VHH binders against Protein FAM237B (FAM237B). Designs and how they scored, part 18

Target 1, 88 residues: Protein FAM237B (FAM237B), of Homo sapiens (Human) (a0a1b0gvd1)
Amino acid sequence: DFEFQKGVLASISPGITKDIDLQCWKACSLTLIDLKELKIEHNVDAFWNFMLFLQKSQRPGHYNVFLNIAQDFWDMYVDCLLSRSHGM
Key: E = the ipSAE of ESMFold2; O = the ipSAE of OpenDDE; V2 = 0.75 times the mean of E and O plus 0.25 times the DockQ between their complexes.

## First folded at step 21 (VHH; framework vhh_7yz9_2)

Design b2 (from u1 with K98R; at its last look DockQ between E and O 0.42; V2 from the best seeds 0.00; counts 0 for: pae E 3.3 > 2)
Fold by OpenDDE, look of step 21:
Parts: C-alpha cells; structure tokens; sequence
Structure b2 (fold): chain B 88 residues (1-88), chain A 121 residues (1-121)
C-alpha cells in the first residue's frame, strides 16, 4: 500500500503530502535495500515495513537508524526527481 | 563565504594509492550529501562516489571495490581513498556538496576548485 508507505515517512516530514513520483519512490526504496545490505525481501513493501519496524522499535539506536535511512531516502528521491527534470 | 577545498592530488604510478581530502567551511557540513566527481579535458564531469547525509555510500561502477568515500563531520572533511589506481583514473577530481530539505524538492549545491590526479603507466 503506497499510502501506507507515505504515512511512514510523513511521520517525520509532513511536507510529503505532495504527489509522489512512483518510479523514483520505488527505485530509491530498492536501491537502499542493496546499498545498505538490508536483510529483508527485495521489494518496496518490505523496505517500508522495515522502516516502520525501526520507527516503532523500543531498542536503543533503532530510531536513529530510522532517521538516517529516511534522510538518505529523501536525498536519493530528490536526486532522482532532479535528474529526470534534466532528461536524465 | 562557503568554500570547498580539495587536496591530496598528484602523480602516482599505476597500482598505487592516493587519498583525497575536501574540507568545507561556511555551511553546516553534517546536513549535506558529499561527493566526488572527476573530469578530463573535453569530456563531461562524471560522478565517482557519494556519501549521503545519513551515511549511505554509493560508487560508480568503474571505481567500485577500489575507491572508498568517507566523512568526518567533526572536521568538516570528506575523503576519497583511491586504491589500485589505473591510468584511466587520471582526471581533475572535484568535491561537491548538496543539501536537502525533508518534504521539499529543494537542493543547493557547492563545488570545489578541483585537484588533479595523474596515474602513469
């Protein structure tokens, strides 16, 4: 559920209410699974379920990991949008 | 008054190693994606490596396994460790900084003046 995924990120960034580019969103989610070598299923739903797990975890350090991944996701997402705007 | 200053470039033999540094001033370093690009005369600038704000790293295929990007936020410095250098790595290497705003499709970019790297056969 894409609305669910947006909801996870919206908890730290209310500005995510804008229309999401689905292609960039999916690509960045999968790319982060690879770059961070996350031990989850290689699909978008698994990534955001993992993000939700970190966000709600009571274990020390998990929330910080969530924030760092969320920031990197947004960085990559914006990069994707900008590159497309330039025809790349 | 922002500034990025690269250092560490020079002449090195093929198979050798070199470590580039880029020191930032005039902005909040920890809030920026840092990266390295390289450019040869007559060609477009190509990205080499990024280290995102949250610490995730990514590399161009041509340098994977040989180059390592890292950052020290306390020193406002980003590094590029270059191992197993090849003649085709010869270029001017540029440091770049980009900042993002959560929830907004906005970015701001800064560039260094570049440091030359020459790899001889």
Amino acid sequence: as target 1 above (88 residues)
Amino acid sequence: QWQLVESGGGLVQAGGSLRLSCTASGFTFSRYRMGWYRQTAGNEREWVAFIYTGGTTTYADSVKGRFTISRDNAKNTVYLQMNSLKPEDTAVYYCAARTYVLGSVTSYDYWGQGTPVTVSS
Scores: ipSAE 0.803, ipTM 0.904, lowest interface PAE 0.5, mean pLDDT 93
Fold by ESMFold2, look of step 21:
Structure b2 (fold): chain B 88 residues (1-88), chain A 121 residues (1-121)
Amino acid sequence: as target 1 above (88 residues)
Amino acid sequence: QWQLVESGGGLVQAGGSLRLSCTASGFTFSRYRMGWYRQTAGNEREWVAFIYTGGTTTYADSVKGRFTISRDNAKNTVYLQMNSLKPEDTAVYYCAARTYVLGSVTSYDYWGQGTPVTVSS
């Protein structure tokens, strides 16, 4: 179940606008930079360039880091969507 | 049939420490993000800390630097290490588990029964 979602998430471009909540996408990307203390510029493009680097890295530990961050991003994104739907 | 069982609460002096544990059964623990909430009498539960399935942690501002959430998937257990405790931390602490279904924003929340923590002056 999770592996399918991670595959779909990994294929999603940061520039895609259809059916993606951009506010939640941006907020979760920036939040993960802060929470994981990533040494990158504090912007959405920098986050996804870092994710692409980890995904394409041939070092096996990098791919595991990619998967963990991708899973956390998706969980945060879903929480953000639920928060925007609750209380409305 | 799921179960979340908290333990480790009690009475402690201000400045002291406690470690709360929450052991899960009846569901696939590693697929759930885990959190701690707390509640004082007559108030709504407030969020304290979350740990995501990939290991990322988040904390309420009031506990940052003093509390640490962690998980051990092999033991189906989530922990809350509470240091430098203040009387304001007095509450019943609840463990919670949350996930979602594939292709949906629907989430499921499981709650423990709570473990009381009292911090005396």
Scores: ipSAE 0.239, ipTM 0.587, lowest interface PAE 3.3, mean pLDDT 80
ESMFold2 (binder alone), look of step 21: mean pLDDT 80; pTM 0.800

Design b3 (from u1 with S107T; at its last look DockQ between E and O 0.10; V2 from the best seeds 0.00; counts 0 for: pae E 9.5 > 2, placed apart)
Fold by ESMFold2, look of step 21:
Structure b3 (fold): chain B 88 residues (1-88), chain A 121 residues (1-121)
Amino acid sequence: as target 1 above (88 residues)
Amino acid sequence: QWQLVESGGGLVQAGGSLRLSCTASGFTFSRYRMGWYRQTAGNEREWVAFIYTGGTTTYADSVKGRFTISRDNAKNTVYLQMNSLKPEDTAVYYCAAKTYVLGSVTTYDYWGQGTPVTVSS
């Protein structure tokens, strides 16, 4: 669910607009699974379920991992938006 | 050290097909998003198609339904299958590899030398 996915990141990126680029969102989610070598299924839903798990975990280090991945996602997503007409 | 080598270009009749290949070396191919771009004299390079590390593809409107991008990570190769070619597809086609520097908004780009494609009747 795309609305669920947006909710996970809302606390880190309060400027999320209604004009989310689904192609960039999808591509950046899948790319981070590869780049961070996450041990999850290679699909967008699995990525955001993992992010939610980290965000809500009471284990001390998990929130820091969440923030790190969320920042990398945001950086990649913004770059994707800037290059949308030229492919990313 | 790194290299991208395009091949498969040439002269083809309108309505025909070509398959372009781009073979990579000197970097971890599976970590890179790959794309095809094209350029005519006096113009900026135009994006054609792009494939992400997980296999998601995107296409320019002018080629949707006619071109297919694919990748084979075992062979370090990205392909562009071009069908129903038109004279306006005539260009030099370039392969590109793109990645992010993690924790940054900056991307790094590698480009091939190009393979010419001419479509005539």
Scores: ipSAE 0.006, ipTM 0.218, lowest interface PAE 9.5, mean pLDDT 79
Fold by OpenDDE, look of step 21:
Parts: sequence; structure tokens; C-alpha cells
Structure b3 (fold): chain B 88 residues (1-88), chain A 121 residues (1-121)
Amino acid sequence: as target 1 above (88 residues)
Amino acid sequence: QWQLVESGGGLVQAGGSLRLSCTASGFTFSRYRMGWYRQTAGNEREWVAFIYTGGTTTYADSVKGRFTISRDNAKNTVYLQMNSLKPEDTAVYYCAAKTYVLGSVTTYDYWGQGTPVTVSS
């Protein structure tokens, strides 16, 4: 459910109102699981459920981890969009 | 008045190590993805490593396991530790900075002047 996933990111990025590029969105979600060696299932839903968990966690440091991953996701997502648009 | 200044390049034997540094000024360093590229004469510039604003790192396949990118936001500096160097790593290495706006595809880029690395066989 991409609407749910957008909702998680919208807490720090209100501008995520436009339609997302599903290919870039999925690819970046899975890539971050690998790059950060997250101990979750290797699928997009698991990544965003993990992000929601961090966002809502009351444990010290979890929210900062959420923010860092969210920022990295957006960086990678924009890079993906721009790379796909290159030459068009 | 922004600036990126690379240092640490030079001549090294195959199997040796070098550590490149890139010091930034004139912009909010912590808000930028930092990265290293390299280029040889007559060829396109290729990316080597990125460290994103949140700290995630990624590497080109050709340097994985040998190179390590890191950053010190307090010093406005990004580093590239290069181990087990090969002659094919010979190139001019460039530091790059890129910022992103959350919720937007807006970006802003800075580039250094480059530092040469020569690996002899």
C-alpha cells in the first residue's frame, strides 16, 4: 500500500503529495534494506513497517534513526528519478 | 564563496594505500550527500563512493571491499580510504557535494578541482 508508505514519509516531507514513481520507490526501499543490513524481511512493506516502528518508538535514538533513513531514502529516490529522466 | 578542496593524492605502489580528504566551505556540509568520482584522460567521470546525509554508504563494484568513505561533519570533511590499490585505480579523483529538498526533486551540486592518484605496478 503506497498510500500508507507515503503517509509514513509525509510526517517529515509534506511535499510528497504527487504520484510516486513506483519503480524508484520500490528499488530504493529494497536497496536501503541491503545497504544498512536491516534485520527485516526483504520486501517494501517490511521496510516501511520498520520505518513506522522507528517513527512511533519511545526508545531513545529510534526517532533519529528514522529521520536519517528517511533522509537517505529521499536522497536515493531523487537520484533515481533524475537518472531515469536523463536523456529524455 | 563555496569551495571543495581535495588533498592526499600522489604516487603509490600497487597494493599500497592512500587516504584522500575533501574539505568544504561556504555551505551547510551536513545537509549534503558527499561523494567521490574519478576520471582518466579521454574517459567519462565515474562515481566511486557516496555517503548520504543520513550516513548510508554505497560503493562502485570495482572498489567494494577496498575503499571506505566517511565524513566528519564537525570538520566539514569527507574522506576516502583507499586500500589494496591497483594500477587501474589511477585517475584524478574529484569530490562532489549534492543537496536534496525533502518533498522536491530540487538539487544543488558542488565539485572540487580534483587530486591525482597514480598507482604503479
Scores: ipSAE 0.781, ipTM 0.895, lowest interface PAE 0.6, mean pLDDT 93
ESMFold2 (binder alone), look of step 21: mean pLDDT 80; pTM 0.801

Design b4 (from u1 with T57K; at its last look DockQ between E and O 0.58; V2 from the best seeds 0.55)
Fold by OpenDDE, look of step 21:
Structure b4 (fold): chain B 88 residues (1-88), chain A 121 residues (1-121)
Amino acid sequence: as target 1 above (88 residues)
Amino acid sequence: QWQLVESGGGLVQAGGSLRLSCTASGFTFSRYRMGWYRQTAGNEREWVAFIYTGGTKTYADSVKGRFTISRDNAKNTVYLQMNSLKPEDTAVYYCAAKTYVLGSVTSYDYWGQGTPVTVSS
């Protein structure tokens, strides 16, 4: 559920209410699974379920990991948008 | 008054190693994605490696397994360890900083002046 995924990130970024580019969103989610060598299923839903797990975890350090991944995701996502728009 | 200053370039034999450094000033270093690009005369600048604010690293295919990017936020410095250098790695290497605003498509970019790397056969 894409709306669910947006909801996870919206907790730290209210600006996510804008229309999402599905292609960039999916690509960045999968890329982060690979780059961070996450031991989860290689699909977008698994990534965001993992993000939700970290966000809601009571274990020390998990929330910081969530924030770091969220920041990296947004960086990659915006970079994807800008590269596709080519400054337009 | 922001600035990026690269160092560590020079002449090295094929198979050798170099370590580049880039020191930043005038902006909040820890909030920026740091990266390295390289460029040869007459060609477009190509990306080499990025390290995101959260620590995620990514590399161009041509340097994977040979180059390692790292950062020290306390020293406002990003590094590029280059091992097993090849003649085709010869280029001017540029340090770049980029930041994105959460929930926005706004970005800010800074570039260094570059440091030359020459790999002889």
Scores: ipSAE 0.724, ipTM 0.863, lowest interface PAE 0.6, mean pLDDT 91
Fold by ESMFold2, look of step 21:
Parts: structure tokens; C-alpha cells; sequence
Structure b4 (fold): chain B 88 residues (1-88), chain A 121 residues (1-121)
């Protein structure tokens, strides 16, 4: 679910609940599965379940991995937003 | 204060290779997407390649298969290996550190001073 997906990032950036572009969100989630070669099902919910797992994990370093992937996701997402606004 | 210093530019024959380096200081290098842009006289700067904080790499179509970007977080350095160079690759190459604040479209952009590359026919 999309509200679940937004919730994963909301705890570290409360402003993220504003005006999300679903197309860019979905595309970037799927792209990161491929680029990072994640061993998960190739769908958006699987990506965000994995992100939640990393965020809530008690194992050392998992939160740092979560933050790295979140930053990569956000950079790609904003690039997508800006490219769509240029093309509209 | 932050600093990005490029090196490795110069004159090279078509078909040759160059390796550009960019060393960063004054910010947390591992938190930034790093990239290379290039600019020819009278034109806008064009994107060449990015390497993301997690190591993911992206390239402009014009350089795919010929250029390789890499980073070494321990040395605060990003590299651009340029092979099979063409006269069209002639430009001033700029290192950039760019990130968006998580949850925002606000960006932090740091730019190097540029290193000139000339590819002769």
C-alpha cells in the first residue's frame, strides 16, 4: 500500500507526505531493485517492505544501509519529478 | 569550507584514454551523489555520469560503453575513466557533488573548477 510506503520515510522526513508523484515513486522503487540487485520480488511493495525491515532491524549497520538506499531513492525520485515537469 | 579539485585533463589523440580524478574535502563525501559534467565553448553544461551514494552508476548515452565512473569513499575521490576518446569529447570537465535534502526538492550543489580535455583528430 502507498500509505505504508510513504510511512517508511515519513519518520525521518515528516515533510515527505506532501504531493507525491506516484509514477516517479513506482518507477524509482522498481529501478532500485534492479540497480542494487536486491534479492526480493520485483514489485514496489516488496521494495518498501525491505526498506522497513532495514529501518527497524536491530542488527548493526542495517539502519545505515537503509539511509543510503533512502538517499539514492530520493535523489532518483527528484530527478524524475524534474524531468516530468520539463516534459509537461 | 568545501572544496572539489579535478585533475587528469590534457591533450590526447583520438582513440586514446584519460583518467580524471576529483578529490573532495569539507563535507561528508559518502552522503553525496557524485558526478561529472562537461562543457564546450558557447554551450550549456551537459551531464556525463553520476555515481550514487550506494554505488549505482548512470551514464549519458553518448558515453555509455566508453566511460566508467567510480568512487573511493576512503579517499574522498571520484574518478572518470575515459576510453576510446573522440574529438566530440573535447570539453572542460567538471566534478559535481549533488544531493537533495531527503523529503525535499532543495539541493546542495558543489562544483569543481574544471579540468580541460582536448581530443585531437
Amino acid sequence: as target 1 above (88 residues)
Amino acid sequence: QWQLVESGGGLVQAGGSLRLSCTASGFTFSRYRMGWYRQTAGNEREWVAFIYTGGTKTYADSVKGRFTISRDNAKNTVYLQMNSLKPEDTAVYYCAAKTYVLGSVTSYDYWGQGTPVTVSS
Scores: ipSAE 0.357, ipTM 0.693, lowest interface PAE 1.8, mean pLDDT 85
ESMFold2 (binder alone), look of step 21: mean pLDDT 81; pTM 0.811

Design b5 (from u1 with G54A; at its last look DockQ between E and O 0.80; V2 from the best seeds 0.00; counts 0 for: grease 24.8 > 24.2)
Fold by OpenDDE, look of step 21:
Structure b5 (fold): chain B 88 residues (1-88), chain A 121 residues (1-121)
Amino acid sequence: as target 1 above (88 residues)
Amino acid sequence: QWQLVESGGGLVQAGGSLRLSCTASGFTFSRYRMGWYRQTAGNEREWVAFIYTAGTTTYADSVKGRFTISRDNAKNTVYLQMNSLKPEDTAVYYCAAKTYVLGSVTSYDYWGQGTPVTVSS
C-alpha cells in the first residue's frame, strides 16, 4: 500500500503529501535494503514496515536510525527524480 | 563562512595509490551527504563516489572496486582512497556536500576548490 508508505514519512515531513514518482520511490527503497544489508524481505512494503518499526520502537537509538535512513532515502529519491526529469 | 578544502592530490604512476582528504567547516558536517567529483579540461564534471549521512556508499562504475569513500564526522573530513590508479583517472577532484530538505527538492550545497590528480602511464 503506497499510501501507507507515504504515511511513514509524512509524520516527519508534511511535504510527502504531494504526488511522488513511483519508479524512483520503489527503486530507492529496494536499493537501501541491499546497500544497508537489511535482514528483511526484498520488497518495498517490507522496507517501509521496517521503517515504521524503527520509528515506533521504544528501544534507544532506533529512532535515530530511522531518521538517518529516512534522510538517505530522501537524498537518493530526489537525485533519482531530478536525473529523470532533467537528465542530470 | 563555510568551507571545503581538498588535499592529497599529486603525481602518481599507473597502478599506484593516493588518498584524498576533504575537511569541512562552517556547517553541520554530519547532516550532509559527502561526495567526490572529478573533471578534466573541456569536459563536464562527473560524480565519483557518495557517502550518505548513515554511511551508505555508492560509486561510479568506472571506479568500483578501486576507490573507497569514507568519512570521519568527528574530524569533519571525508576521504577518497584511490587504488590501482589508471591514466584515465587523471583529473581535478572536487569535494561536495549536499543535504536535501525532507519532503522537498530544496537543497544546500557546498563545493571545494579541487585538488589535481595526475596518473602517468
Scores: ipSAE 0.494, ipTM 0.767, lowest interface PAE 0.7, mean pLDDT 93
Fold by ESMFold2, look of step 21:
Structure b5 (fold): chain B 88 residues (1-88), chain A 121 residues (1-121)
Amino acid sequence: as target 1 above (88 residues)
Amino acid sequence: QWQLVESGGGLVQAGGSLRLSCTASGFTFSRYRMGWYRQTAGNEREWVAFIYTAGTTTYADSVKGRFTISRDNAKNTVYLQMNSLKPEDTAVYYCAAKTYVLGSVTSYDYWGQGTPVTVSS
């Protein structure tokens, strides 16, 4: 569920919920499952459930891990957006 | 004032190995994607490799299997291990720190001064 997925990041960037490119969002989510070898189902909702778990965990290191993965996701996502709009 | 300082460049014979280092200061290193680019005279800089904040690595096709990027956040340092070097790897290698503001396309890009690498045949 895309609304759920956007909600996970909204707490650290409230405006993120508008004009999202779904293709790039899905591709980058799945790519991170593969590249980080996450032990979860290979689907976009599973990735964002994992991210929510990290975000809400009271374990001290988990929030920092959440922030780092969120940043990596966003970097990949924006690269995807720019490559589609500029022919890069 | 931010700074990226590359080191470890030099002259090496084809088939040899070299390790480049880049030490950062003046920004939160652990929150930046780190990367290496290279440039030969008269040409545009060519992307070589990135390592993301969570440890994900990506490589240009021309260096896959030969180069390895890694980072040590405790030392604010990113490394490029270059094995099986070829004369075509001869270039000035630049360290870069790059990030997008979360939720935005606004970017922050920091660049080092470069370290020259020459691979002789």
Scores: ipSAE 0.423, ipTM 0.741, lowest interface PAE 1.3, mean pLDDT 87
ESMFold2 (binder alone), look of step 21: mean pLDDT 81; pTM 0.817

Design b6 (from u1 with V101I; at its last look DockQ between E and O 0.63; V2 from the best seeds 0.00; counts 0 for: pae E 4.2 > 2)
Fold by ESMFold2, look of step 21:
Structure b6 (fold): chain B 88 residues (1-88), chain A 121 residues (1-121)
Amino acid sequence: as target 1 above (88 residues)
Amino acid sequence: QWQLVESGGGLVQAGGSLRLSCTASGFTFSRYRMGWYRQTAGNEREWVAFIYTGGTTTYADSVKGRFTISRDNAKNTVYLQMNSLKPEDTAVYYCAAKTYILGSVTSYDYWGQGTPVTVSS
């Protein structure tokens, strides 16, 4: 669910509730599964369930992994969004 | 005061190899994805490769399999190993450090001065 997916990042950055480009969001989620070689189902909900697991985990280091993946995701997403922009 | 300094450019024969380096200072290097762009006269600057803070690498289709990006956070340095060079790889190569504020489109972009690479036929 897309609202759930936005909620995972909203805890860190409330501004994430802006207009979201669904195409870029889905593409970056799936691509990151492949690039990070995550051992999860290849679908968007699985990616964000995994992100939520890392975010809520009490294991040492999981929150740092969450933050690193979240930053990588956001950088990829914004690049995708801006490449579709009219602003050159 | 931030700085990105490229080095390693030059003239090389087709089929040859070259290794570019870019050393950073004045910002928290480990928090930035690092990348290489290139530009030829009359064209827009084109993306070549990125290495993300978590180690993920991405490449433009035109260089995939021939170029390898890597980083050494202890030395604040990013590298581009360029193998099997072709005349169409001739360009000025720019180092970039980029990150976006999480949840926002606000970006921090730092650019080097460029290092020219010429691949002779």
Scores: ipSAE 0.159, ipTM 0.522, lowest interface PAE 4.2, mean pLDDT 84
Fold by OpenDDE, look of step 21:
Structure b6 (fold): chain B 88 residues (1-88), chain A 121 residues (1-121)
Amino acid sequence: as target 1 above (88 residues)
Amino acid sequence: QWQLVESGGGLVQAGGSLRLSCTASGFTFSRYRMGWYRQTAGNEREWVAFIYTGGTTTYADSVKGRFTISRDNAKNTVYLQMNSLKPEDTAVYYCAAKTYILGSVTSYDYWGQGTPVTVSS
């Protein structure tokens, strides 16, 4: 459910109102699982459920981890969009 | 008045190590993805390593396990630790900074002038 996933990211990026590029969105989600060696299932839903968990966690430091991953996701997502546009 | 200044390049024997530094000025360093590229004469510039604003790192396959990128936001500096150097690592190494606007498909880039690295066999 991409609407749910957008909702998680919208807390820090209110400008994410347009339709997402599904290819870039999926690729970046999975890539971050690998790069950060997250101990979750290797699928997009698991990544965003993990992000939601961090966002809502009351444990010290979890929210900061959420923010850092969210920022890195957006950076990678924009890179993906720009690289695709460059080839057009 | 923004600037990226690379340092640490030079001549090294195969199997040796070098540590490159890139110091930034004139922009908010902590808001930028930092990275290293390299280029040889007559060839296209290729990416080597990135460190994103949140700290995630990624490497080209050719340098994985040998190179390490890191950043010190307090010093506005990004580093590239290069171990187990090979002759094929010989190139001019360039520092690059890129920032992204949250919620927008926009970016802004800066580049250094490069530092040469020569690995002899």
Scores: ipSAE 0.725, ipTM 0.866, lowest interface PAE 0.6, mean pLDDT 91
ESMFold2 (binder alone), look of step 21: mean pLDDT 80; pTM 0.811

## First folded at step 22 (VHH; framework vhh_7yz9_2)

Design j1 (from u1 with S107A; at its last look DockQ between E and O 0.10; V2 from the best seeds 0.00; counts 0 for: pae E 10.0 > 2, placed apart)
Fold by ESMFold2, look of step 22:
Structure j1 (fold): chain B 88 residues (1-88), chain A 121 residues (1-121)
Amino acid sequence: as target 1 above (88 residues)
Amino acid sequence: QWQLVESGGGLVQAGGSLRLSCTASGFTFSRYRMGWYRQTAGNEREWVAFIYTGGTTTYADSVKGRFTISRDNAKNTVYLQMNSLKPEDTAVYYCAAKTYVLGSVTAYDYWGQGTPVTVSS
């Protein structure tokens, strides 16, 4: 559910939801599973279910982990967009 | 010291195929996005393809369906299979490794020295 995935990021960056590159979205989601060594299934839905879990968790510190991963996702995603458009 | 070494370039007739290889050393290959760029004389380098650490691939529109990027982490090697080559594919092809620095918009780039490809009419 791509709309679900967009909703998770909208709470942090409301402007992001209207111009999504699906190739970059998928690539960055899967890459971040690898880079953070997350213990989840290696697919996009699993990544964003994990992100929602962290965002909604009542356990102390989970929201900070959510923010850290979301910031890393944004950085990687923007780099992906720039690389695909002009090789910059 | 890190190193990227391209190979497999050469002269080929239009409609032919070539397979480029790029072997990496001096860094943890499996943690890097790998890509191919190409450059014609007097022009800026043009992005061709990337393969991400999780295996997802992306391609420039001009090569989609003709070129395939792949990687073998056990051999620290990234490949570019180029099929249905056209004279406009003539260029020097460069291998690149890009990583993420946490909290940064851009990553550090490693570049090879290039392997020339010439496609004759």
Scores: ipSAE 0.006, ipTM 0.223, lowest interface PAE 10.0, mean pLDDT 78
Fold by OpenDDE, look of step 22:
Structure j1 (fold): chain B 88 residues (1-88), chain A 121 residues (1-121)
Amino acid sequence: as target 1 above (88 residues)
Amino acid sequence: QWQLVESGGGLVQAGGSLRLSCTASGFTFSRYRMGWYRQTAGNEREWVAFIYTGGTTTYADSVKGRFTISRDNAKNTVYLQMNSLKPEDTAVYYCAAKTYVLGSVTAYDYWGQGTPVTVSS
């Protein structure tokens, strides 16, 4: 559910409400699981469920982790879009 | 009035180590993805390592396990620790900063002047 996933990220990037590139979205989600060695299932839904967990967690530090991952996701996502726009 | 200044380049023997630094000024460092590229004469510039705004790191396959990128936002500095250097690592290394506009498919790039690294066999 990409609308759900967009909702999670919308807290830091209101502009995400516009159409997303599903290919880049999925690729970046999975890439972050690997790069950060997240102990979750290797799928897009698991990644965003994990993000939601962090966002809503009452444990100190979890929200900051959420923000950091969300920022990295956006950076990677935009990189992906820009690369595709250049035929890369 | 932004600036990126690389340092730490030089001559080193194969198997040796070198640490590059890049200090930024004139922009909000913490809002930028920082990275290192390298280029040899006559070839395209290739990416080496990135450290994203939130701290995630990624490396080119050719340097994985040998290079480590890190950043100190308080010092506006990004580092590249290069271990187990090989002759094929010889290149001019460039520091790069990229910022992304939230909610927009827009990014801005800044580049340093480069620092040369020579690895002798």
Scores: ipSAE 0.799, ipTM 0.905, lowest interface PAE 0.5, mean pLDDT 92
ESMFold2 (binder alone), look of step 22: mean pLDDT 81; pTM 0.812

Design j2 (from u1 with A97T; at its last look DockQ between E and O 0.38; V2 from the best seeds 0.56)
Fold by ESMFold2, look of step 22:
Structure j2 (fold): chain B 88 residues (1-88), chain A 121 residues (1-121)
Amino acid sequence: as target 1 above (88 residues)
Amino acid sequence: QWQLVESGGGLVQAGGSLRLSCTASGFTFSRYRMGWYRQTAGNEREWVAFIYTGGTTTYADSVKGRFTISRDNAKNTVYLQMNSLKPEDTAVYYCATKTYVLGSVTSYDYWGQGTPVTVSS
């Protein structure tokens, strides 16, 4: 559910754009599972459920991990988005 | 003012190694994705590697397995360890920040002055 996924990120960036490229969103979500070797199911919903868990966790450091992964995701996503605007 | 100061470039024989350093000032270093680019005369800058705020690293295919990017947030420094160098790696290497505002395509882009690397046959 894409609206759920956007909602996780919107809690720290309410200005997230409406014209999200779904292909880049999915690709970057899956890539981060691999690059960070996350122990979760390899699918986009699993990634964002994990992100929500980190965001809502009361354990020290989880929120900072959430913020770091969110920033990394966004950087990868925008790189993907910009590469497609000239390669499509 | 934001500053990126690079060092470690020079002349090296093919098969050799170099370690580039880039020391940052004027901003909170740990908040930013850091990277290396390289450029030859008359060409666009080519991306080489990124190190993300969470420590994840990514590399261009041409350097995978030979180059390693790392960062030391306590020293505000990013490094590029360049092993098994080839003449094709000859370029001016630039340290850069390349981070986007969350939810936006607006970026924080800052560049060093470049450090030349020459790899001889």
Scores: ipSAE 0.569, ipTM 0.793, lowest interface PAE 0.9, mean pLDDT 87
Fold by OpenDDE, look of step 22:
Structure j2 (fold): chain B 88 residues (1-88), chain A 121 residues (1-121)
Amino acid sequence: as target 1 above (88 residues)
Amino acid sequence: QWQLVESGGGLVQAGGSLRLSCTASGFTFSRYRMGWYRQTAGNEREWVAFIYTGGTTTYADSVKGRFTISRDNAKNTVYLQMNSLKPEDTAVYYCATKTYVLGSVTSYDYWGQGTPVTVSS
């Protein structure tokens, strides 16, 4: 559910309201699971459920973790879009 | 007037360590991904490591486990700690950042002047 996933990032990036490149979206989600060694299932839904969990958590520090991962995701996503547009 | 200035390069023996620094100015440093590249004469630049705005890092396979990229946003500086250096790590190392045009697929890369690293066998 990409609309759900977009909703998770909507608060930090207005650009997320645009059409999603599914390939880049999926790739970046999975890549972040690996790079950050997240203890979740290795799939896109698990990643965004984890993001939602962090976003809504009342535990100190979780929201900051959410923001950091969200920022990284956006950076990677944009990089992916640019790379694809350049044939890279 | 975006500017990146690398420092810390030099001559080091194989197995040694070196720490590179890159100081940024002219832009809000904390908002941008930073990266290190390296280039030898006659060859294309290759990426070495990235550090994203949220702190996630990624490395080329050739340097994983040996190099560490980090950033200090308060100092507008990105670092590259290079351990267990090899002769094949010899190159000019460049600091870089990328900007995006909103609503476009156009991007602009900003580079430093580079700092040379020579690893002797």
Scores: ipSAE 0.672, ipTM 0.843, lowest interface PAE 0.7, mean pLDDT 91
ESMFold2 (binder alone), look of step 22: mean pLDDT 80; pTM 0.797

